VH-VL binders against b7kms5. Designs and how they scored, part 94

Target 1, 80 residues: b7kms5
Amino acid sequence: DTFETVRNTIRIESEVDESLRQLCHEERITKETWLEAAYLYLCEKPEELAQVIQLAQERLSQRKAIADYKRAKTMQERFL
Short names: E, the ipSAE of ESMFold2; O, the ipSAE of OpenDDE; V2, 0.75 times the mean of E and O plus 0.25 times the DockQ between their complexes.

## First folded at step 5 (VH-VL)

Design ja19 (framework fv_iratumumab; at its last look DockQ between E and O 0.11; V2 from the best seeds 0.00; counts 0 for: pae E 13.6 > 2, placed apart)
Fold by ESMFold2-Fast, scan of step 5:
Structure ja19 (fold): chain C 80 residues (1-80), chain A 126 residues (1-126), chain B 107 residues (1-107)
Amino acid sequence: as target 1 above (80 residues)
Amino acid sequence: QVQLQQWGAGLLKPSETLSLTCAVYGGSFSGYYWSWIRQPPGKGLEWIGEIDHGGSTNYNPSLKSRVTISVDTSKNQFSLKLNSVTAADTAVYYCARDYTVEYFGSDTYDLYFDYWGQGSLVTVSS
Amino acid sequence: DIQMTQSPTSLSASVGDRVTITCRASQGISSWLTWYQQKPEKAPKSLIYAASSLQSGVPSRFSGSGSGTDFTLTISSLQPEDFATYYCQQYNSYPLTFGQGTRLEIK
C-alpha cells in the first residue's frame, strides 16, 4: 500500500458534523479525505492558517466554558 | 505559562470591607471558573466562592451574605469583597483557577485547582 | 456540607519511609476527591484528582486510592522535598470542602 495511516477518534459538535456529512455526501468524498485536504491546503497559506487557529482557540474556550457549566450544574444538583 | 498575581488590603479593622484583586497573565481568562480560597493561621483551607468570565457566581453558604466576587473581563481580573470583617476573617487569601476535566463519551467531570496566586495575608485587628 | 476528616493530623517520618494519609468524607462522594500538597508560606499544589489520577509532573511515588467515603494518599518512598502539609478536597457538591490537613514532619 502507498499510505501509512493511523486511526483517530475525534469529538465535534453535532451541527458541524451534520453539515460536514452533507457536504461529503454531495461531493462524494469522505470526512477523512476532507480533513487531510483542509489541513494540507492551510499549511500552504500561513495567514489563513493563523485565522483558523484563532477560530479553533475561540471554540476551545467555548467548550471549556460549557464543560465548566455542566460540572457546576451537576455539583449544585447534588448539593440541593 | 499561566500566572495569577493578587493584591489588595492587608490590615483591617473590624466592620471594614476586605478587597482583593487577582489578575491572570499568560493564558485564557474565558472558559474557566476562578475561585477565592482562604486559610486562617494554623488552620485548613476554606473555599469562598467562584466566578466565570460571564459573571456567574457560586458562593460558600457560610459567607454568602457578606461576600461578592466580581469580574473585569477587559483586564482579565476578578475581585473579592468581604463585608463586615471580624477577627475570624484573618487569613491568607488565595485566588485560583478551577480546572474541569471532561472525558470523551462520559457525563462525569473532575475538578482541581491548577494555578494559584501568591496569597495575600489579611489581618483584622482593633 | 460534606465534612472531610484527615488522619493523622500530624505524622513524623524518615526519608525512605512508606507514608499513608487517610481522608474520610461524612457522606459518599464517589471518586470526586483531589489531594493537594502545601509547603510553608506557599500556595497548595494539586497532586491527584479523581481519587487516583496522578497529575502530570508529579512523582510516581505518590498514589491515591479509595472511593465512597474512605480515601488514602500514599508516598511509597519519602523524599526530603515531601515534608509538607497534605489536604484532601471533595468536589461532589457545593460548597467545596477540604480536610483539616495532615502535617508530615521530619523524624
Scores: ipSAE 0.497, ipTM 0.836, lowest interface PAE 1.9, mean pLDDT 91
Fold by ESMFold2, look of step 6:
Structure ja19 (fold): chain C 80 residues (1-80), chain A 126 residues (1-126), chain B 107 residues (1-107)
Amino acid sequence: as target 1 above (80 residues)
Amino acid sequence: QVQLQQWGAGLLKPSETLSLTCAVYGGSFSGYYWSWIRQPPGKGLEWIGEIDHGGSTNYNPSLKSRVTISVDTSKNQFSLKLNSVTAADTAVYYCARDYTVEYFGSDTYDLYFDYWGQGSLVTVSS
Amino acid sequence: DIQMTQSPTSLSASVGDRVTITCRASQGISSWLTWYQQKPEKAPKSLIYAASSLQSGVPSRFSGSGSGTDFTLTISSLQPEDFATYYCQQYNSYPLTFGQGTRLEIK
């Protein structure tokens, strides 16, 4: 029953963060409470958790690809 | 274009509280971290801390016992307070936007400060 | 804290020279390092992020290299507008920390 918290920092894509902050404001909750609730809800729903994980993996792959492409393109333009 | 404009008192006595405000124009306030960075005259840069739209902060441990960064989202502003100043706190203080890309599940970042305020010289009498 | 140590602290060079500035981290920071240029009474300007990725609008005479603990900023043919102070900054871990700076002056 103890509500001990751990301080963490995360960085979220700006358009997603704006939408999430607006939702939290309208519902009078906090971003951290929303994250905790979302995780706890999904823990009891394996099929839905798998769907969220798939989406997260796709987003992660896109972020990595953009970073890799940007770095590779910059190197080509500077050395050619 | 994004523009950062900062203001606050420039002359302080020892033990007073430094207070600066930075307003963000011409861009989204949400979705970024906002930092304070200082530079003593003729010396290097020191990162003080950062805050996001939701109020989450990270502070330099060297200053965290005395520093508070806060945000007023209704005005697109963020502020710095530094308590109990001494002559060692004399510096030019900058506000800046932290441009970052983070990849979850990977330890890769891209990070730099892309927009800066004009700087405010704060002098603490010795 | 990750301490960033730059070498040299200052140097004097002529237009057209090749200039090399180094930055050493007290522990491994992978490639998570940004280089800045600062002219007197102005805010710093980012030049290179991720150790080697050149910012848009930065001349190609600037380049960066390194990974782990040892990093290098190179100016291949020094121009008059390049006389400034240069800083490295790591973003591997909080707190974000800067090197002490390298002043580049005309000879």
Scores: ipSAE 0.000, ipTM 0.602, lowest interface PAE 13.6, mean pLDDT 84
Fold by OpenDDE, look of step 6:
Structure ja19 (fold): chain C 80 residues (1-80), chain A 126 residues (1-126), chain B 107 residues (1-107)
Amino acid sequence: as target 1 above (80 residues)
Amino acid sequence: QVQLQQWGAGLLKPSETLSLTCAVYGGSFSGYYWSWIRQPPGKGLEWIGEIDHGGSTNYNPSLKSRVTISVDTSKNQFSLKLNSVTAADTAVYYCARDYTVEYFGSDTYDLYFDYWGQGSLVTVSS
Amino acid sequence: DIQMTQSPTSLSASVGDRVTITCRASQGISSWLTWYQQKPEKAPKSLIYAASSLQSGVPSRFSGSGSGTDFTLTISSLQPEDFATYYCQQYNSYPLTFGQGTRLEIK
């Protein structure tokens, strides 16, 4: 290998992950290389990038709501 | 209170398949990842892998080729299968719930195991 | 994989002692570290997450500090119920990894 990689924690929503997994399998690529390629592509496409960012912000808002609910529920469970 | 109960065969011969199941009671099954972790006698802990209610999995690369984690949402259960076992797979196996929180503005998660099964000793011997 | 190395591997102490356990990561993990306590024939119990956040119900004599690669778990005044094995665990990157453990024994 001639490049360095950075490892991180990435969690993908179940239905999206499954769909992406199927695509990557069919195209003989990995989710990691897909993400890299997608980002690089979008860097050259400002309008498409803006659309993706908007969608990502909406999904983040949803995740935050879910996380808040999980915290409340977990705290409740810990004291029962 | 959330409780995890696990079961499965405790004695295997080399080359057989380990099979364990964990059932979740007293809490939501959806919205969490569920992990398998093992501990050889007198040794430390090794994370095996995890699954969510939708069936998405992440595996430890050291075991990925032999490990399958599955879920049965209708029963609030998830299972571990480990193929081609050897003596090195002798361990107490735990199921656990992942407490995961995403922080706003961060690409990193708060993640730890808050509820555990009672553990299952699996011994591999000829 | 990120390797987690604890020090010491074993430690003898007396009730009332101040005890410090260290954990070193092979690479930077920010503050994404959890400490666990494990007693014989029991599953691990989480004590501290995010390097320094105390879990609910955990006595205040337990504390955690550190960031990056070096972390410490401190018990300010050791109690009889604190004799156990302690593990650090990073969740900065997959695969999730644990330290080899520190066995805290009564002197």
Scores: ipSAE 0.017, ipTM 0.713, lowest interface PAE 7.1, mean pLDDT 90
ESMFold2 (binder alone), look of step 6: mean pLDDT 89; pTM 0.917

Design ja2 (framework fv_iratumumab)
Fold by ESMFold2-Fast, scan of step 5:
Structure ja2 (fold): chain C 80 residues (1-80), chain A 126 residues (1-126), chain B 107 residues (1-107)
Amino acid sequence: as target 1 above (80 residues)
Amino acid sequence: QVQLQQWGAGLLKPSETLSLTCAVYGGSFSGYYWSWIRQPPGKGLEWIGEINHGGSTNYNPSLKSRVTISVDTSKNQFSLKLNSVTAADTAVYYCARDYTVEYFGSDTYDLYFDYWGQGSLVTVSS
Amino acid sequence: DIQMTQSPTSLSASVGDRVTITCRASQGISSWLTWYQQKPEKAPKSLIYAASSLQSGVPSRFSGSGSGTDFTLTISSLQPEDFATYYCQQYNDYPLTFGQGTRLEIK
């Protein structure tokens, strides 16, 4: 038997990626296995999972605000 | 989960005004732009415009003179009005959510439409 | 406006085939391109963004490639549920624009 896998591309902030790469190198693990382990661990810890979801929602809201600002600036330069 | 439900329009005569409404359920209305996209029979998709919770709009320049998108934040709804319709406006109209991903340290962002309404067929004929 | 042109307009294929659909932008759009799948009487579903980033829940047989002006969507082993119309969309500049679509039909 072999684990059935799927290929995903994930785009994350550069500073987070750099930190995660260093952690993975030091601990001799891969980003893929770290992601799997982190999710599986959090699924067994509902209170910690809720805190992670809150942080994710906050980060998503911040990214959307920045995207909205850049969108408005593009429209001003090209159409307004 | 997030769901978009749309209604309005149907059969119109040339020169009339097209009116469609989209309601957002199960998620936050704020923090996103919300778009209208249409598809004439046998043709591709055309982006009409977008609006956010604050009422800021961006319109496709080809339709800007005839289109108005508005928002009713108390009902989590946004609406499309397209004036002076002709046979060329015959299409299935969709509402959709703009999902954007921004990167710090970069001036780029990704964009795709992640939730869509069921579509509304608008036929313009004499 | 940036014009998006897809090729072919339609193609016929059999289950198990490798299918390639192309999209060409009238000017450089970097990798700012999304691919959608649309089944009859349904709204489109996003498959790939940033030219090559596969959406969660989309089968691994779908892949995207390209940058600049020329882009490709590949289905490595066609399944019955893959018969649909496929659209590319650029988000490099406003207004947002879509290709005319490629209709994938059963042989």
Scores: ipSAE 0.006, ipTM 0.667, lowest interface PAE 10.0, mean pLDDT 86

Design ja20 (framework fv_iratumumab)
Fold by ESMFold2-Fast, scan of step 5:
Structure ja20 (fold): chain C 80 residues (1-80), chain A 126 residues (1-126), chain B 107 residues (1-107)
Amino acid sequence: as target 1 above (80 residues)
Amino acid sequence: QVQLQQWGAGLLKPSETLSLTCAVYGGSFSGYYWSWIRQPPGKGLEWIGEINYGGSTNYNPSLKSRVTISVDTSKNQFSLKLNSVTAADTAVYYCARDYTVEYFGSDTYDLYFDYWGQGSLVTVSS
Amino acid sequence: DIQMTQSPTSLSASVGDRVTITCRASQGISSWLTWYQQKPEKAPKSLIYAASSLQSGVPSRFSGSGSGTDFTLTISSLQPEDFATYYCQQYNSYPLTFGQGTRLEIK
């Protein structure tokens, strides 16, 4: 009885959330169990895990670049 | 661990061009603006300008006519060129990473410099 | 350009003292202000952003307050490693501007 849980709040892109929500509805699973299963599956497949980590790093970099663009634009608009 | 290493320094004569390069190790280069900041001996800090991975720049208007910041994405480096130097350009020059803080549901952003290079002393004298 | 003016320009204090440094902007900058600490021959280190948000790893004795044009940095119980020069910096608009610095010296 090692079934102890933690509560997490996660922000993801709305388009990804909609797609994931539809998948979970069609397959009769929850977001929580999908996340657990995806991680456990990838831990057994190091080459696939590396690809996922690369995609995650690219997506994080893109989010940071968008935030930087918006920050700079706001500061430019206040200056101008 | 993110490290910024800079080089290019020394003694310049008035009218020459100052050239400094900063290399980024140990972290993502593409998601940030990168800045140059200078500090004359015994004085405060002056922001020179910033550049992102895509080559978009913002410059301090007081230096804009003389300053060029460029990026080499293949080497994760960015460089400062300041032409027509005078004794007023004598300073320690720092490269730094702009860290933007984003908030959920807000168009408000906070900013600070989280990593800095070691500094390069540039002296302009006749 | 937004001018940042710090006071005092220098301050002498003893270990254990409560120290307050002030920064004034020439126009309203909301809470868009960062505080830095700089030790001799070293690059500055950010302490506080958004006028009052303490950086991870910075001791809780440091605190910031203010909004608009008037800002303060407080060190509640000064430690030996806190003797340094402190700078405020606005990020309301370009160009980014810093105060002239406040040098905190051993009394």
Scores: ipSAE 0.437, ipTM 0.822, lowest interface PAE 2.3, mean pLDDT 91

Design ja21 (framework fv_iratumumab)
Fold by ESMFold2-Fast, scan of step 5:
Structure ja21 (fold): chain C 80 residues (1-80), chain A 126 residues (1-126), chain B 107 residues (1-107)
Amino acid sequence: as target 1 above (80 residues)
Amino acid sequence: QVQLQQWGAGLLKPSETLSLTCAVYGGSFSGYYWSWIRQPPGKGLEWIGEINHRGSTNYNPSLKSRVTISVDTSKNQFSLKLNSVTAADTAVYYCARDYTVEYFGSDTYDLYFDYWGQGSLVTVSS
Amino acid sequence: DIQMTQSPTSLSASVGDRVTITCRASQGISSWLTWYQQKPEKAPKSLIYAASSLQSGVPSRFSGSGSGTDFTLTISSLQPEDFATYYCQQYNSYPLTFGQGTRLEIK
């Protein structure tokens, strides 16, 4: 084997995974090679990389808000 | 309190199949992955693979061609079969629960094994 | 596979000593590392996860630090119960891999 690879444990939203699977199926590529290509491409494009980081920050903020809401709702249900 | 109890083969000859079973008591079987981990005498730990209540598995690539982990949800048990054993498979085998801390708002999680079986020594010799 | 290397392989210490053991990953694993304690003839017990998060019920004399490739486990004041073998384990990527272990022995 000419490539040394690692297997990573990550969790992504199911809707994103479904969309990415469809893209990979249509283009005859794998999620792993798409991720590698996307990262390598963005590393050469600082302005686009900054935009992707901003979107990542927005998604992280959204997930945090959902988690906070779920915690608050659970506390209300347990102690009301 | 959650307890894991394991049983199965002790002495095997080369080429035989190793079979071990782990039973889970005192806690929920669903919602977790359940792992097999081995330790050759005097050596470190090697992760073999994991399974959940739906039968979804992940295996160590080094063992994937020889290993099968299965689950019996009605009995809260999961089992390891390792084919074509050699002396290199001599080890104490443990079952364990994968406890994961998932960070909502993150693409990752923490992982540690929080409950372990008592261990089963498997010796492969002619 | 990510290779985990511990040092030293063994060390001798006295009750009351400050003990540090190290673990090095062959590539970056962020903070995705768990430390275990194993006594003879027993299954391992998890002590610390996420490199520095102490498990419930584990004495405060145990602490972990590090990120990326270099990690340490520290016991601030060694007690008789602490003589054991310690293992690090990465969960950054599959397969999950452990260090070879550090044996902590009575001086």
Scores: ipSAE 0.000, ipTM 0.601, lowest interface PAE 16.0, mean pLDDT 84

Design ja22 (framework fv_iratumumab)
Fold by ESMFold2-Fast, scan of step 5:
Formats: sequence, C-alpha cells, structure tokens
Structure ja22 (fold): chain C 80 residues (1-80), chain A 126 residues (1-126), chain B 107 residues (1-107)
Amino acid sequence: as target 1 above (80 residues)
Amino acid sequence: QVQLQQWGAGLLKPSETLSLTCAVYGGSFSGYYWSWIRQPPGKGLEWIGEINHGGSTNYNPSLKSRVTISVDTSKNQFSLKLNSVTAADTAVYYCARDYTVEYFGSETYDLYFDYWGQGSLVTVSS
Amino acid sequence: DIQMTQSPTSLSASVGDRVTITCRASQGISSWLTWYQQKPEKAPKSLIYAASSLQSGVPSRFSGSGSGTDFTLTISSLQPEDFATYYCQQYNSYPLTFGQGTRLEIK
C-alpha cells in the first residue's frame, strides 16, 4: 500500500548539484522526487527523451575521457 | 550497439611484422582508450597496449620495444603492429574498448573491457 | 608486474551446483578486480568489476567478493550456459594483468 523505494548513491558534477539543490530549495521539493518526476515526464515525450539520452551519452564520454587521461598519466609516472 | 570488427594477417614467419586493424561501429570512438589483448593457446590473456582518439599510447613494458599502436580517426579504426615475431607471438589477438568509471574529484576509477572484437588467430611458424 | 593466480585450473560441476572460483594477487590490489567469462571461440565478456559490482544484464546468481589479495567468484546455482572459462583481471597497477583462467566443465 505504501510506496516501495530503493536507495541509490549517485555522483554528479558539483555545478549541476548546486544548481539542482537551489531549484529544489526554492520549489520545496526533494532531489529524489525531482528525479522521479523528470524521468516520468520525459517518458511521455519520446523525442525529448532521445535528446536527453544523447546529452547523457556525451557527458558520460567526457567523464571517461577525463578518467582515461588521469589513468594514462598515472601509468606513465609509475613506469618512469 | 557498439561493435568491433577486426582483420589482418593470420600466418607469419619468424622475424616478420604482425599487422591487425580494428574498426569501431555504432558508437563514439572519442572519449575512450582502445586496447589490444592477446591469448596464446592454452594460456591466459595478456594486455598489449592502448590508444585514444588523440593518438596517446600506453604499452605493456614486456612488448614496448616491438609494439606500435596507431589510430585513424577519420575511419574510427586503430591498428596493431608487432615487429620481429617469434613462435611465442602465436595467439588469438583481440581489440577491445576500455570502459573506465571515474568519480569527479576522485583519484580512483573502475576499469573493464566492455566490447571486444571477434578475435584474430595469428600463427607464427617456420 | 602483479601476478594473478586462479584456482582451481579446472573443475567439473552439475547444473544446480554452487561453484566457487578463487583468484589471488601477488600484492594488494584493494578491490580493483574484474571477472570475465569466455566461451569457446568467443571473446571474453565482463561480469563483475570492483570485485563485487555486478554488470547490468548479468544474472544475479553471479557474485564476487574479496579485497586485498584474495578474491572469489561464486555461481549460486549453475545453469547450462555457465559452462565456460573464467578470468580475473587486476587494474590496481599497469601493466594490466589477468589470471591463467579456470575452466568450468560439465560433470
């Protein structure tokens, strides 16, 4: 009868977190409910959902590139 | 969604150069390192090296003097050249994508190979 | 280089069995270990990373545990499609290194 929920730990960019936190404070909602609402809303708009997915893929690729750069630098330092 | 297809020489004589190419389809080539990994008959996997879109490479020290990995960004391809082959270089060679998970502000990351080519058997015999 | 040693080298099991495969690192690697499954004439497929994090699409009967030098891959109830060779791989330091493999065979 009550909502069944799961707990997720997420890491997001600091600037995005600050902006989202400000929005949630001003609107008197939580980050959890905003995430649920955003996903549900986008599921009703396939073309907009596709654009969001594309942005997410681009952001993920950027994070991987940064991680790969740090890894390569560490590898080179380790092997002199 | 992402698919890696590889091709190149299969039969070599000692002292020749091994040449293999891997093409990436269905996904972004930039933003990742791309690796070559080999598997000698009856043995485990050996990481050869990696390259990114910008041409930056890292090689296994055991093979560094004989290995060159290059990239052709216009074709989304990367290639392996291994000089001065011997019977010890007989193996199935795989290309693969390095999937690296990083947390912003963290020095640690998780790593695994998420997509692999079909493999190319290279036999070195006299 | 960090040497990865798997045990056993091979084992025979029946559908429904609980199977345990062990991997040992020659020095501490924290939790920076990935497990792969490889079927004959196929490329390996990653199953678990960070020693215990199950990848999307991998059945929940697979689990990983361990930290430091000793690691375990467990299949809680073996299915016909699970007969394969399993490899561990460390990413604590470079070069990246793999275990010699554990061949899981039908009994």
Scores: ipSAE 0.000, ipTM 0.627, lowest interface PAE 13.3, mean pLDDT 85

Design ja23 (framework fv_iratumumab)
Fold by ESMFold2-Fast, scan of step 5:
Structure ja23 (fold): chain C 80 residues (1-80), chain A 126 residues (1-126), chain B 107 residues (1-107)
Amino acid sequence: as target 1 above (80 residues)
Amino acid sequence: QVQLQQWGAGLLKPSETLSLTCAVYGGSFSGYYWSWIRQPPGKGLEWIGEINHGGSTNYNPSLKSRVTISVDTSKNQFSLKLNSVTAADTAVYYCARDYTVEYFGSSTYDLYFDYWGQGSLVTVSS
Amino acid sequence: DIQMTQSPTSLSASVGDRVTITCRASQGISSWLTWYQQKPEKAPKSLIYAASSLQSGVPSRFSGSGSGTDFTLTISSLQPEDFATYYCQQYNSYPLTFGQGTRLEIK
């Protein structure tokens, strides 16, 4: 018997990554196992899961707004 | 499940205007840039330009004088017009979604085209 | 504009082979590179972004590496469905540019 795993590479905010790395170092766990545990825990708690999904939607919206601003600025700089 | 469907004129004469439309189904139109990309027969890919739901555009400088991309947010459609076509404009034209991964507080992002239309062959001949 | 150059332009290989395709940028693009696979009469499909990040649903036999100007796509054990044309694309700066493509053919 063995764990079957998939390899994912994800990009997250540097400050969040730094904080998570610090937590994992102090607790002697890995980012992979923390992510698995967090998701599994939230799946048992539908109200908390809904709150996390809302936060994720808010963060995604913020990233898209920043992307739109950066692209508008690129257009202005190249084609002004 | 996002689908892009495209349509428009397939046969053009030199000097005419190429017009293609792409409709987005099954997903959100807002929050993304939407691109046009072309591929001449037997050759590689060339990015034409992109537009977002707000009408902000970026164009390939090589085509800027001839290209216009527009959006109809009420229909979830975006359209390409390319003026003064020549035989060099003969290609399969694709619409595609720009998927970006953004980082709050960062100046960088990842980008790839995740959904594509079926392609439209445009032939320019006399 | 950033010019992307792929090597080789065509490659013949057999099922089970390790295949390597390279892509060079005319200036530094960090890791801001996507790899695509295109089969005849189909739109391209993205395989890898950020030079090395494998897309969900893409087999683990595909891998990408490199940074700056030199990039590599590797297929560790070629399968019949892998015969296709492969393109690299930079997103470091506008306009977005693609390599000329590498056609992977049955030996």
Scores: ipSAE 0.000, ipTM 0.641, lowest interface PAE 12.7, mean pLDDT 85

Design ja24 (framework fv_iratumumab)
Fold by ESMFold2-Fast, scan of step 5:
Structure ja24 (fold): chain C 80 residues (1-80), chain A 126 residues (1-126), chain B 107 residues (1-107)
Amino acid sequence: as target 1 above (80 residues)
Amino acid sequence: QVQLQQWGAGLLKPSETLSLTCAVYGGSFSGYYWSWIRQPPGKGLEWIGEINHGGSTNYNPSLKSRVTISVDTSKNQFSLKLNSVTAADTAVYYCARDYTVEYFGSDEYDLYFDYWGQGSLVTVSS
Amino acid sequence: DIQMTQSPTSLSASVGDRVTITCRASQGISSWLTWYQQKPEKAPKSLIYAASSLQSGVPSRFSGSGSGTDFTLTISSLQPEDFATYYCQQYNSYPLTFGQGTRLEIK
């Protein structure tokens, strides 16, 4: 029809998921529609989009650091 | 894009300390380990050690007694000091970024060096 | 330490040839192996990680295979820019170790 959809699997932090789930329950919307609306809104607001991208880059950096720590720990454990 | 620029070293005498610095431009410093790798003339590669933005290090045990890697997060730089050099330490020294690959739903990781400095030739005279 | 041994140490080939380089680990490393290409007076460039995963931008003529202790790098149709030294590197455990290198030369 109007919408062709794709199925995506994403992994987000549990605290963020809990907060988003609470919001969706209170407002009677779904995570899927919230994500679509948030992205579309930000695409029309370049200054706000830039701020969100900066936050995403910071969060990605934190996740990379955690992955690096776990990788190094695993390699050290195998060495011993 | 990401660039690594390195400087320091040159001609050293036996027993001196080798000092090299690597600066990172055009990318995030805090999300990675950063390595030093050397290559003696005409020979293969030897990993020296790595450091992250928090100062956590892992060293090659063969060099651990002589090596120190440090980080200056305010300048996005990391540095290598190798004490008590001998002719065996003559090599081109490279800085490099450790890139860790994480997979959804997995506790396994892949690793490769994705960006390298230009290399610094260190010659230790006999 | 895990010792990485490459074979051959050097080989000569012609443009268009299929070339294989092997790498053997002294103990099992699963698929935790990266292949690098190094040209004279340049830093190495990563080609393949996880034994078989091609890096973005690396030509499809390069492929890797193997797991455990025995690994191969294959160039299906050698091009002039492929003459270089190739290194394998394990990341199973510290310290990170490289093979001694295989120098690919013009026949």
Scores: ipSAE 0.449, ipTM 0.814, lowest interface PAE 2.1, mean pLDDT 91

Design ja25 (framework fv_iratumumab)
Fold by ESMFold2-Fast, scan of step 5:
Structure ja25 (fold): chain C 80 residues (1-80), chain A 126 residues (1-126), chain B 107 residues (1-107)
Amino acid sequence: as target 1 above (80 residues)
Amino acid sequence: QVQLQQWGAGLLKPSETLSLTCAVYGGSFSGYYWSWIRQPPGKGLEWIGEINHGGSTNYNPSLKSRVTISVDTSKNQFSLKLNSVTAADTAVYYCARDYTVEYFGDDTYDLYFDYWGQGSLVTVSS
Amino acid sequence: DIQMTQSPTSLSASVGDRVTITCRASQGISSWLTWYQQKPEKAPKSLIYAASSLQSGVPSRFSGSGSGTDFTLTISSLQPEDFATYYCQQYNSYPLTFGQGTRLEIK
């Protein structure tokens, strides 16, 4: 079987990363294979996938609000 | 998919006001800053300024005295006005979306322009 | 303002070549740098952000490296569609600033 892979750099909340690292260490798997497996599993479960997407949208909305605040603050401090 | 379409005046005389408009289709206008960026002949790209859905603006200090960016949220459009143009303002002008992601737990964020308008050539000549 | 200087300003290469272009910031910008590709009469397209993070859909032959003031964009095996002008951009400090560009042309 041939696997072609792509490298992605992602940044996630440190508490989530800590928990995921612990899980991967205990189960002897990698973050990459856990992400692949989780996505493939959820694609077969439409109701669960919808719940995950909802959580992702909520987390993204919070990050956008924080980013907007930080950008405005940086502009005020640097020149505006 | 998100598309940006721009239009406005192309040929100007010195001292006139440059006016360009950008319309956003196919995606959310809120939640982002929207920028104007220009590219003079033989030079790199120059960031002009940005505006968000709420009308909050940030301008490049080098252009701040001549630049106004405004938003029409009902039409998902934002516009650039540049006063008192000179030959140095000859450039291709682009509108673009600021993709800014806050990584929770960090004191930093990534920034890049992910969607761009087609560009408008503005020539200032006597 | 942070000045971004690219070198070389132009470069001739052949399909299959390994191409390297560089970008230098006038002050430290950590890894807060984006690389763009621009084809004639088209808007720029972002390739790499955070100095080394490849955008989804960008071929793996593109890679970025560097931190602080010195940054590099590498194309490991040049393809015909890669002939374009490349720009770096810093997002450490406002105003946002871009390099003057490196034009990659066919040898």
Scores: ipSAE 0.000, ipTM 0.648, lowest interface PAE 11.3, mean pLDDT 85

